# Miniprotein binders against Putative type II restriction enzyme MjaVIP (mjaVIRP): the designs that were tried, part 8

Target 1, 226 residues: Putative type II restriction enzyme MjaVIP (mjaVIRP), of Methanocaldococcus jannaschii (p81326)
Amino acid sequence: MLHFGGFIMEINHISKILEKEREEYIRNKVEEYLKQGFSKDDAVNKANQSWRTYIGHRIQDVIYNLLKKFLKDSGLKVTTDKALNNRNLPEELDKVKRLIAINYGEYLFLPDADVIVYKVENNDIKIIAIISVKNSFRERRFETTYWKLKLKESPVTSHIKVFLATPDKDNEISYKCPNGKPKKMRIILEYELDGIYFLKEDFEETEKAKHFGKIVEDIIEISKKL
Below, E stands for the ipSAE of ESMFold2; O stands for the ipSAE of OpenDDE; V2 stands for 0.75 times the mean of E and O plus 0.25 times the DockQ between their complexes.

## First folded at step 20 (miniprotein)

Design x4 (from x2 with E17R L47F; at its last look DockQ between E and O 0.60; V2 from the best seeds 0.00; counts 0 for: pae E 4.4 > 1.5)
Fold by ESMFold2, look of step 20:
Structure x4 (fold): chain B 226 residues (1-226), chain A 100 residues (1-100)
Amino acid sequence: as target 1 above (226 residues)
Amino acid sequence: SPEEVIERIEELAEKARESDDPKEILKIVEELVKIAEKTNDPFLVLFIVYELLDIAEESDDPELIKEIAKLLEKIAKESEDEWLKEFIERLLKEIEERLK
């Protein structure tokens, strides 16, 4: 009970910790840039840009470790696109890499996949899901949707679920019709992706838009439907 | 390194799952708590708390469960993070119910 129920509650703590980290991080970075001679406005802009890069990696690391922990007893394995891009790749991960690759004629590329969930049955590997972790939607807003569409084009990869995980602190996709006006980003992302998982409480929950704490149960259920 | 610490936590947790000896399990639990006390990363502490909970849930030895509860209380008291203290307090209440 506490393993899954506590997981939902702990999602809110990830968001609270990130907010506390943001304040301290920005303050330290602004001071650092001011000492380098940047104007106050430039220092703030640079600090915010640095934060966006930093927090994306931090959220991804937390998500990876949580999924690794909570999916282990269901026979599911977890890796990352960073691990798959290493030159010294074990045979199992080389198979995972080949199974998610997108064909562009003479070129073969990995989709935007921060975290990959798979299983091994009788020495065969089945890719279950990929999770894209996004902190902001100001740039490359529909990158995850593009990769879902590419995966859907092939019968070999069309079964792969594509999820988006986000704190969405600026409410860029939290509601479908804020103030009665359709929000294009939320509507398109929800339509095209298999799920959106929020690392916060304040969002419009739907069949596809859920608290991050629900992702483990969803992945396990999907893995059983192979 | 952070990756090395996570590997150590996972190794200790697996050893605890494979053991039938409460004394051996308690030594493993104490090692996990030492890791939690040395880190400033609250997510690593949270992962350790989850492992301690797993160990307590799988145990039929009330004395081991009581020792785990004492160590969880220590982690909570030493934590700078109010949300983590509150989470552990809820765990302790559930553990207390199981000991009855």
Scores: ipSAE 0.288, ipTM 0.683, lowest interface PAE 4.4, mean pLDDT 84
Fold by OpenDDE base, look of step 20:
Structure x4 (fold): chain B 226 residues (1-226), chain A 100 residues (1-100)
Amino acid sequence: as target 1 above (226 residues)
Amino acid sequence: SPEEVIERIEELAEKARESDDPKEILKIVEELVKIAEKTNDPFLVLFIVYELLDIAEESDDPELIKEIAKLLEKIAKESEDEWLKEFIERLLKEIEERLK
């Protein structure tokens, strides 16, 4: 049977699959916003924005479920920042939340953490990795980088690996120097982050830029060193 | 909700992993396939396919594996997504090779 990496490779189609839903989604949302009293132009703009949010969540959910599945046999656990946004957390998740918190003096804030991988060993929780999921880089291009840098500032969180997972739909970071011109965003993200994992085949592979199929193995290896 | 469906899939998959009874596993597999047939989300179907593959891979019962293969074939035939159909067909080929 296909190696786990081979199974994960099928996610290469995620963008194409989701795009099939776009037309119907947009149509329905436009109709909804028109009924709410928005102009046609406003309705279209709002629908497009809604779609970007929707598709982002869909991709995130898929990645979360895949990681949860493929990491389960290794004894690793997966959660999300959304799950942590609760006042009444189970003890385990409350500990996870505290272990990823960033200190801003009087306040603790959580990094953007679409997916959080951790292990429980001897009743202790160790955070292994945070995975940021991005479909496109139109907004908040270096947000993940910011959080990585902030996590590095504390000995409590400095060990946490920060990965970016993306289908890179618009080919914004797939190549470092297309046509001989450096892609600033790719270079910076690759430099600052612990890895970039592509949910596609058409990209420039490097030591830090890999196919998403390798993320499970990499996380497991990291977990063994903690 | 999609979340509830995933939870159910995970629960079923876990039950299958905990079972050493091929008959029980087959019942679980059939239930997973029913979920796949009812869902319009291709990723949920994909997730179920992955679970079925795991069950097949962990199984030492050739008859169970054959039944899973038949069910996968059914999913493929009913799929409106060509990519998923092709994926399952590739998987089926691998399963067949393993059964030789």
Scores: ipSAE 0.515, ipTM 0.802, lowest interface PAE 1.1, mean pLDDT 89
ESMFold2 (binder alone), look of step 20: mean pLDDT 81; pTM 0.783

Design x5 (from x2 with I6Y L46F L47M; at its last look DockQ between E and O 0.49; V2 from the best seeds 0.00; counts 0 for: pae E 10.4 > 1.5)
Fold by ESMFold2, look of step 20:
Structure x5 (fold): chain B 226 residues (1-226), chain A 100 residues (1-100)
Amino acid sequence: as target 1 above (226 residues)
Amino acid sequence: SPEEVYERIEELAEKAEESDDPKEILKIVEELVKIAEKTNDPFLVFMIVYELLDIAEESDDPELIKEIAKLLEKIAKESEDEWLKEFIERLLKEIEERLK
């Protein structure tokens, strides 16, 4: 517990840690794209897009590994949407995939969830939570809200908690009314989601908006109610 | 590939958790430290430091715990990241208290 808390507090600055790598990463990618024949402007644009994808995956990997490590002793298992899209899916993960699928009449689709927490009891699988990791709210800002609404439409998925994890380094959703001005995005996300977990210390804490260090305890508590 | 390094760290941690042989565990600890020494990624170093702490916390072998403390001191000395140094130094104090 003590070591978990220390681990979580240190990752509060994950985006800052990785930013020291940013300049070198961009330079290397620009060189790579120039060798492929792209113009300088196109190479720079593609390198910046590459960085945004890279840092998002790094944060997702951290969250996945932390949850896997700290939830296992509570009988909880963790997987990712990437793992669920493998061609040869083990039976257990195939069941997880089916339990989160969204019905669009003629088609079944998976929500774009980054990390999925579930439990196995008596050979039955129960989905506990989906964690969406967002680094920026410039694009896809309400994608997580959309999936929560779709999951609520069915009795078989309506119990699934949907959380957002974010460093929010630019303070896009850290406060409800910064400088006296309501932030529509923060208000809507907090209203619609089951929780927002910040990978930093500087944010307005509420019943649904917490430090990421609380997520393990919250997931365990929820799992006991199911 | 950073993803391959994450997987290797987890594989080594699982091997250490499953082992009852302090000599085998020490080999695993030394391999984790080699990974930490080769990387410039402070988050990977942080993950390795935490895994070393878990191994020390579970161990009843004072010699293994002392060796882990020495290796953590080396990592802290070589770290260029202030918050990571402070984290490791805090862990070292906890480990030293357990040895008394």
Scores: ipSAE 0.006, ipTM 0.300, lowest interface PAE 10.4, mean pLDDT 79
Fold by OpenDDE base, look of step 20:
Structure x5 (fold): chain B 226 residues (1-226), chain A 100 residues (1-100)
Amino acid sequence: as target 1 above (226 residues)
Amino acid sequence: SPEEVYERIEELAEKAEESDDPKEILKIVEELVKIAEKTNDPFLVFMIVYELLDIAEESDDPELIKEIAKLLEKIAKESEDEWLKEFIERLLKEIEERLK
C-alpha cells in the first residue's frame, strides 16, 4: 500500500486540481463584479486578485490539514497564526503565541506563520517549526526570510525551523540556475531558510530543497532533537 | 464549512482506529463515503480515500476490506476528476493484491 510517503507524493495532483477551478472561479467572480457595476477590466482584475487570495488560502488549508493528520501519531500538534489572532486563547495556544513572538522593543509581533508545529512535554511547549505557504512569489518574495532572520536573533526563538512549502506553479524557484543563470530568489531562500518543500515533481532537489513528502519525516526528526 | 468537514473526518478516523469491531468500523466507513459523496472538494475526497485505505491496511477482516474496496469503486465512479479516478483505481489494485 502507498506508504505515507507515496500518498503524500500524490498531493502534487491536488494542487493541480485546485488550479483547474480557476477558470470557473474567475468567470463567476467577473460576473459578480460586473453586476456590482464595475467595468470589465476592473472586474477581471478584481477577480484575479480574489483568485490569488482564494487559492492561497486553499493551499494553506491543505498543507495545514495534511501536517495535522500526519504529525498526530508522533504526538506533535499543529496550529496557525490565524488561530493565534484571538484575544481569548486557550492556555496552550497563548503559550505558543508567546513563544513565537518577535521582540521589537516596546512591542511584540508575530511572524507570518501559516502553520506552526509544536510539542507539549511535561506541560512545557516547544516550538519545532514554522511553515510558510506560498502559491506564488509575485509579492513579498523574502518575507519568510525576514522572519527567519528575526527568529534567529533571540535565544527564545533561534531554534525554530522555518520552512517554505510551495507548489511553485510559475516555476519561480524550482531551479537554481536555469540556462546557466542564477535565480536569485531560489538561492537566497534556500540559503536563509531551513528548507523548501515543493508540492511538485519538476524541481531541482538539494539538501534543503525537497519534495513536500519529506516534510513530515524531517519535522519528526527535528522534534526528537529538541 | 470545509474545516468542520475536516474535523469530522478526523473524528471518524480516530473512532475507526480505536475500534476493534468490524461492524462499527463499517459504519464509520459508510459515513466517510457519504461525506465524500456530498463534497465537491477534491482534497476532502482525497483525505477520505486516505482514511479508507488506512482502515483497510489495518484491518484483518477480508469482508471489511472488500467492502471498503467496493465503496472506493463507488467514489471513483462518481468522481468527475480523472486523476482521482485513476488514483483510486491504483489503490484498488493494491487492495486486491493484499486480498490475494
Scores: ipSAE 0.557, ipTM 0.802, lowest interface PAE 1.0, mean pLDDT 89
ESMFold2 (binder alone), look of step 20: mean pLDDT 80; pTM 0.772

## First folded at step 21 (miniprotein)

Design x6 (from x4 with I6Y; at its last look DockQ between E and O 0.55; V2 from the best seeds 0.00; counts 0 for: pae E 2.9 > 1.5)
Fold by ESMFold2, look of step 21:
Structure x6 (fold): chain B 226 residues (1-226), chain A 100 residues (1-100)
Amino acid sequence: as target 1 above (226 residues)
Amino acid sequence: SPEEVYERIEELAEKARESDDPKEILKIVEELVKIAEKTNDPFLVLFIVYELLDIAEESDDPELIKEIAKLLEKIAKESEDEWLKEFIERLLKEIEERLK
């Protein structure tokens, strides 16, 4: 459908689209930190750090709302790890939480899943996929892979698809063999994960590395097999 | 909060889908446009544009569709984002073709 594809195509450039917002954001934050008594150099560094956190959360919010809208008519539901940690957790979401929790002896933890897709059939809940949204790979480069491996260890969670969504603006994982040399981070992420969805146009496409605009069709197709 | 704004848009869109009254639907459309005019978030505006398009596609009332097109033109003219203007202009061509 052209309209679905149109919205998805626009979001493929999300970090470029938000660059206008970046300059204003950084300027305002520098002024705020200067008023707090930081030096100019410290204020600029803090403002840039603040932007990286802000843009990551902003991308997550857009992806969540997009998936919620476009998966609804297929009988698929969408939630977030934030919603699962809410104090007033409905029974349905409590079941979702229990179905993705990882056992660490006396502790149960949720994987770092920004967005969770599931369906409800005859009062049964089936987790379809989790999506991790990464703006940068400076820290915790293989965190998403770790959670996929943990989910694969149990028959209750081994069917859950684990996707990575990223603008990858700095080309940290965009190509498998840049300059003829294998890029370890891209190779391992693509091998271990069920899919990588790029929020940009310039990357090496494969069966697992795709434009973000494909994610809704892929999730729907997977849900029919479960 | 941004969560509240998205929730409001979804609530309005659902009310429009459940209504058979073009006058009621137009009031909902105008409320969605007011939200788009108050925000600086281009992706929230894009989300609203998608909801307006969905309402137009589901309608058999050519007068309602024409009113939605006028409101989309207004959003495009007022936008500072060239990519959003271009996207809306493509949508308007499709709506114009349907009205023939």
Scores: ipSAE 0.432, ipTM 0.775, lowest interface PAE 2.9, mean pLDDT 85
Fold by OpenDDE base, look of step 21:
Structure x6 (fold): chain B 226 residues (1-226), chain A 100 residues (1-100)
Amino acid sequence: as target 1 above (226 residues)
Amino acid sequence: SPEEVYERIEELAEKARESDDPKEILKIVEELVKIAEKTNDPFLVLFIVYELLDIAEESDDPELIKEIAKLLEKIAKESEDEWLKEFIERLLKEIEERLK
């Protein structure tokens, strides 16, 4: 599904592509913040922060659209937490929203769900997977793990697979024990999550750590068991 | 917006899938290529390439496949991204092999 002939999804270069845009983006944002009255140092810091947010959204959008495309033939649907953040939802999306909600007693909150994969069978919604997209792990390193654990606490959501998709530009989780030293973040994420999918070639492959090109097949397989 | 462009691409691709007329499909393909030429977002271009490949794969008309290949070649030549160019070139080789 993710290949034409012997070719898999060509997404390995996503980080490089986005990095090409960085210099111009930063320059423009710095100028913008300077015009707003910020100091040069503050403007640079704000620009860098803006870039992190921007690049995260760009990667998320790409992944969303790719998954939407490659899952369509299997009858699977995708949405995002952003799409669910509306007062007036279509019935289908309202059901999706309710089926991923986490109970905090008086309140229901949604997990961070950059991409939500679900199927519709006989007007019933079944949530298959949540994909968290992370470009870097500088902040909130185990947030996805938290949501996975919270989803496990309810029989309503315990079946939902939680995946992490990342280009891992800085090789923060690409290897378990580089130079003989365990990388806590890789080990914990791989242990707690249902899978990690890399948008790159240079990583340690395991049963749970795979190339992003495998995610569609894995999701389809999971969907057949639900 | 990029989102609107993705939606438009998806709409066009769906129309192509629903059509049994090679001429209509070709017209849609040409429109997709025009979108690719106008955008500076390599991911949008990549997405269009995937849509074009799907259309080609689903096509039973060798002439349509050849035309799609020509258009893909055009996209590759106009691309400023070497990785995308290389990718399309590899795909074109595969298409050519299938047309033998």
Scores: ipSAE 0.440, ipTM 0.775, lowest interface PAE 1.4, mean pLDDT 88
ESMFold2 (binder alone), look of step 21: mean pLDDT 81; pTM 0.796

Design x7 (from x4 with L46F; at its last look DockQ between E and O 0.56; V2 from the best seeds 0.00; counts 0 for: pae E 6.4 > 1.5)
Fold by OpenDDE base, look of step 21:
Structure x7 (fold): chain B 226 residues (1-226), chain A 100 residues (1-100)
Amino acid sequence: as target 1 above (226 residues)
Amino acid sequence: SPEEVIERIEELAEKARESDDPKEILKIVEELVKIAEKTNDPFLVFFIVYELLDIAEESDDPELIKEIAKLLEKIAKESEDEWLKEFIERLLKEIEERLK
């Protein structure tokens, strides 16, 4: 039977399935924006932007749920930055929120943390990893890198692993040197982050760049060292 | 909401894992299948298929495994996604091999 690892490998197809919805989604959104009084060109542009947001959330939700499921047996817990954006948090989540906060002097701010993996031992919370989920790199290409660097600046957060998960549909970071030309974004992201996990098969594998199917094992291994 | 549906799936799956009664497990499996039939989200269906596979893998009851296989076949037949259909068919072959 397909081990959980084998099942996670199939996530590549889920990403493709989600992308098949694009044409219908765009058509419906264009119609909606036309009814709101936008021009055809504006409606198309807005629809495309809406799709990027929509598909990003869908992929994030998929990854969150998969990680939550596959890490449960290891005793690891998963949450999201969205869940932390509440004034009234349960004690556990309030602690999680505080343990990922970045100090800016008078203010504490949270990094972009689409998925947060943590463990609870003897009522103490240890943050293990933050996973940033990106469908495309058109906007905020190095934002995840920024947060990783900021987390390194504090002994409270320096241990937190920061991973990027992406289907990389447009092959923006799948290869380091396609056609002999270095891809700056791939090189920088791989260098600065703790790992890149691809929801696809056609990528250049390295020590830090792996298939998404490896993320569960890697997180569990990290958790054992904390 | 999709979130509520996922939570329900997880709750059902956990109940199945905690049960030693094949009849109870089968009822849970049937409920999962009903959820799959009502949803148009291929990811939710995919997630349910995974839960069903896990239940089958943890089961020592060949009859239960056979019933799960029948239900998976039903999901595959009703699926509008060709990949999902093929995926389930591959899983069914694996289950059949285990039952030999």
Scores: ipSAE 0.325, ipTM 0.699, lowest interface PAE 1.8, mean pLDDT 88
Fold by ESMFold2, look of step 21:
Structure x7 (fold): chain B 226 residues (1-226), chain A 100 residues (1-100)
Amino acid sequence: as target 1 above (226 residues)
Amino acid sequence: SPEEVIERIEELAEKARESDDPKEILKIVEELVKIAEKTNDPFLVFFIVYELLDIAEESDDPELIKEIAKLLEKIAKESEDEWLKEFIERLLKEIEERLK
């Protein structure tokens, strides 16, 4: 119970836990939008859209704080793309930003990486992994794969592991061959990424598709080899 | 913001680790419980419960450990989240075994 696996397994049902908040959240948001003068139909639509954004950010924040907490004792540090987009970066984070940036000629862009894991050894910074947190695959289905491919194009970033973390509530990628038919999205994501970590119990487990509770041990093992 | 609350929780836990005084540690523990009682976010309560366990694990003072267990029981009784109650009940069993 004191071990990482025991602690993390209980929140693998994060979407189910958060779903009980949905009705009250939507009711409050509808009231807010009605006060702003929106029609009933528009207020409901805006409230549902707001919920989708809210639950996605909630899941991302929980994952970030868990990783920060559980990786600290192994000498690993954690930051976010949001923190790296700040204009007044501390020197350490400025170095992290430069080490993951993708060059598009005259422009330098950060991967869409929700969480970045790195270590500092003798003032040298080594990027270990980026984790993309996806609540739904209705939009930007293969964005994480795109960033993995871009990172592989440069020898300075090609070592960076790219993981996907998801509750996958609607079973969009939970199984490789549901009803005997290959699911392209699951097959491609598993093939191209370094790992998929599910925040739920019911999915097809493989060497790359695992319970979220395994992510800390996996990151620590990778960091020891760098 | 939830991040600010989590950082405050970790700051309090750090102060507890640096202290050799069980009375000071108990005051910190009670402050953590007060945060847990003010929030509607079950994940913030979860982080507090985890830090209370960490403080109890590091302690050699049986009376402090007993007070932490009492406060964890209070949190579990007041929680409306069954998964959180179950988590705390498992922790209480581990604490009880250490006091033997």
Scores: ipSAE 0.107, ipTM 0.568, lowest interface PAE 6.4, mean pLDDT 83
ESMFold2 (binder alone), look of step 21: mean pLDDT 80; pTM 0.775

## First folded at step 22 (miniprotein)

Design x8 (from x6 with L46M E86L; at its last look DockQ between E and O 0.59; V2 from the best seeds 0.00; counts 0 for: pae E 3.7 > 1.5)
Fold by ESMFold2, look of step 22:
Structure x8 (fold): chain B 226 residues (1-226), chain A 100 residues (1-100)
Amino acid sequence: as target 1 above (226 residues)
Amino acid sequence: SPEEVYERIEELAEKARESDDPKEILKIVEELVKIAEKTNDPFLVMFIVYELLDIAEESDDPELIKEIAKLLEKIAKESEDEWLKLFIERLLKEIEERLK
């Protein structure tokens, strides 16, 4: 099998590659909203909001399928929060869901876990990592750190690694001290999470902030310890 | 739906891995290429190219490997994405090493 890291340099431009779709997408969406009776200004705003959601899901789908392919030979399985929300779950996925869920008394919620990596040994399931995929940090900037803290509170979930994967197109968290001034969001995310994996070339690399191409090796190494 | 297309690609790849008949494998490869030709999604094409490479790497049939290389060249020539062309060109070099 081809080495995952050797192919990832091109995917580090994922936002730029997908940007070619934006103009056509926005035009189509504006026309759809105008037909629904929205004003021009409202249609444009809604189209831009729709684009942000669309491109986020596109990036998540790419990451999911690449991890699924490249972790398979190491005996690791990958699923998504979408798959775990099905009404009738296979026994394996039901166990995965129960092993990551957080209890809030009368309510049980899944953490921000766009992609979940686990292994199965003798019908025993071990959750290795969850990966939150964020295209932008304008909304819910620290949601992923909240879920990491909640997972750390229980012995059942405290081993689960929580990663953030992002193209960070607008350089919101790419550098710790841009222009000599500490960037609070980058510093807090790096401190609280187990890793930040950038889908781009230009960022400040640290022990926890790495190129996305390193994620497969890191996950495999972690899985050997469980 | 994107999920259905990825699932179909994985199903085809599994059928190819379980087959030892080069003619059956070539039909599967051609079906994968048809999927790649119908989409405007460069990452879906990249995923298909990964699967074609896996099939070529595990094959002992040089004629099958040559056919896969021809189909990859076609995908690269028809692509509108320069990074995808370069990606496939690198893979073709690896496949050519296999044919030695």
Scores: ipSAE 0.359, ipTM 0.733, lowest interface PAE 3.7, mean pLDDT 85
Fold by OpenDDE base, look of step 22:
Structure x8 (fold): chain B 226 residues (1-226), chain A 100 residues (1-100)
Amino acid sequence: as target 1 above (226 residues)
Amino acid sequence: SPEEVYERIEELAEKARESDDPKEILKIVEELVKIAEKTNDPFLVMFIVYELLDIAEESDDPELIKEIAKLLEKIAKESEDEWLKLFIERLLKEIEERLK
């Protein structure tokens, strides 16, 4: 894992780096929406929503590629839910898709799985972990928790670890009890999930709440126990 | 797509690690630098910079290391992001210390 530590320290600035592009992005999107016939207020609102989606994908891509790189030497493989949304999947990915599917009776649905880590041994697939990447918690605050609970309901998926990775830009879950007041979201997410990994330095560290720099080691350790 | 670019970077980096020919490694390095110069994504550039650093650290050829350092300096100089520039400059210091 050459230079992982150094790279992880730099990733703490991910939100700041991406924010530099925001003003230009918003300006361009506002202009686009105005040309489409939206009001100024609607155009600004839509542009801001577009930015949130855009920045979320950028962070997800960074995390995916980091994990792919740093887990490769351990023999672990990485994919995404998007890659699994294909009619013609290779056999390996088709197996991965089936092994993370949640049963709803007549239907199978995939959990939100921004990153899926799995192992191939003797042509058998073992799912190790699912990592959800969240930039902010304005919407769908407990979606990751929901999927974790659903995965626990089946013996097929109950072993799968579910992690949350976030820069937590707005300090929504960085601390459990700031000023003596419990933050419900942090407490619930930490309780229900297998771990929370922060892409920042300023957070309350616990057994489950760690810096993102620990995620690779943790995943490798889990993989050895499977 | 961004994903395809990352895949290409990984392929190039793997080829470099598998090669014992400094000339082949240098060609791969030049291709990585070309990708970095064409992208406006600072994270992609950072990723490439770390790959280049890994190649340099795995190399026992001082000439190759010096060439990588020179190319990193070029990337830093051409960078429009001050943070990225400082980041690369810091890594260059690490390479320079290794050359002593």
Scores: ipSAE 0.175, ipTM 0.592, lowest interface PAE 2.3, mean pLDDT 87
ESMFold2 (binder alone), look of step 22: mean pLDDT 80; pTM 0.783

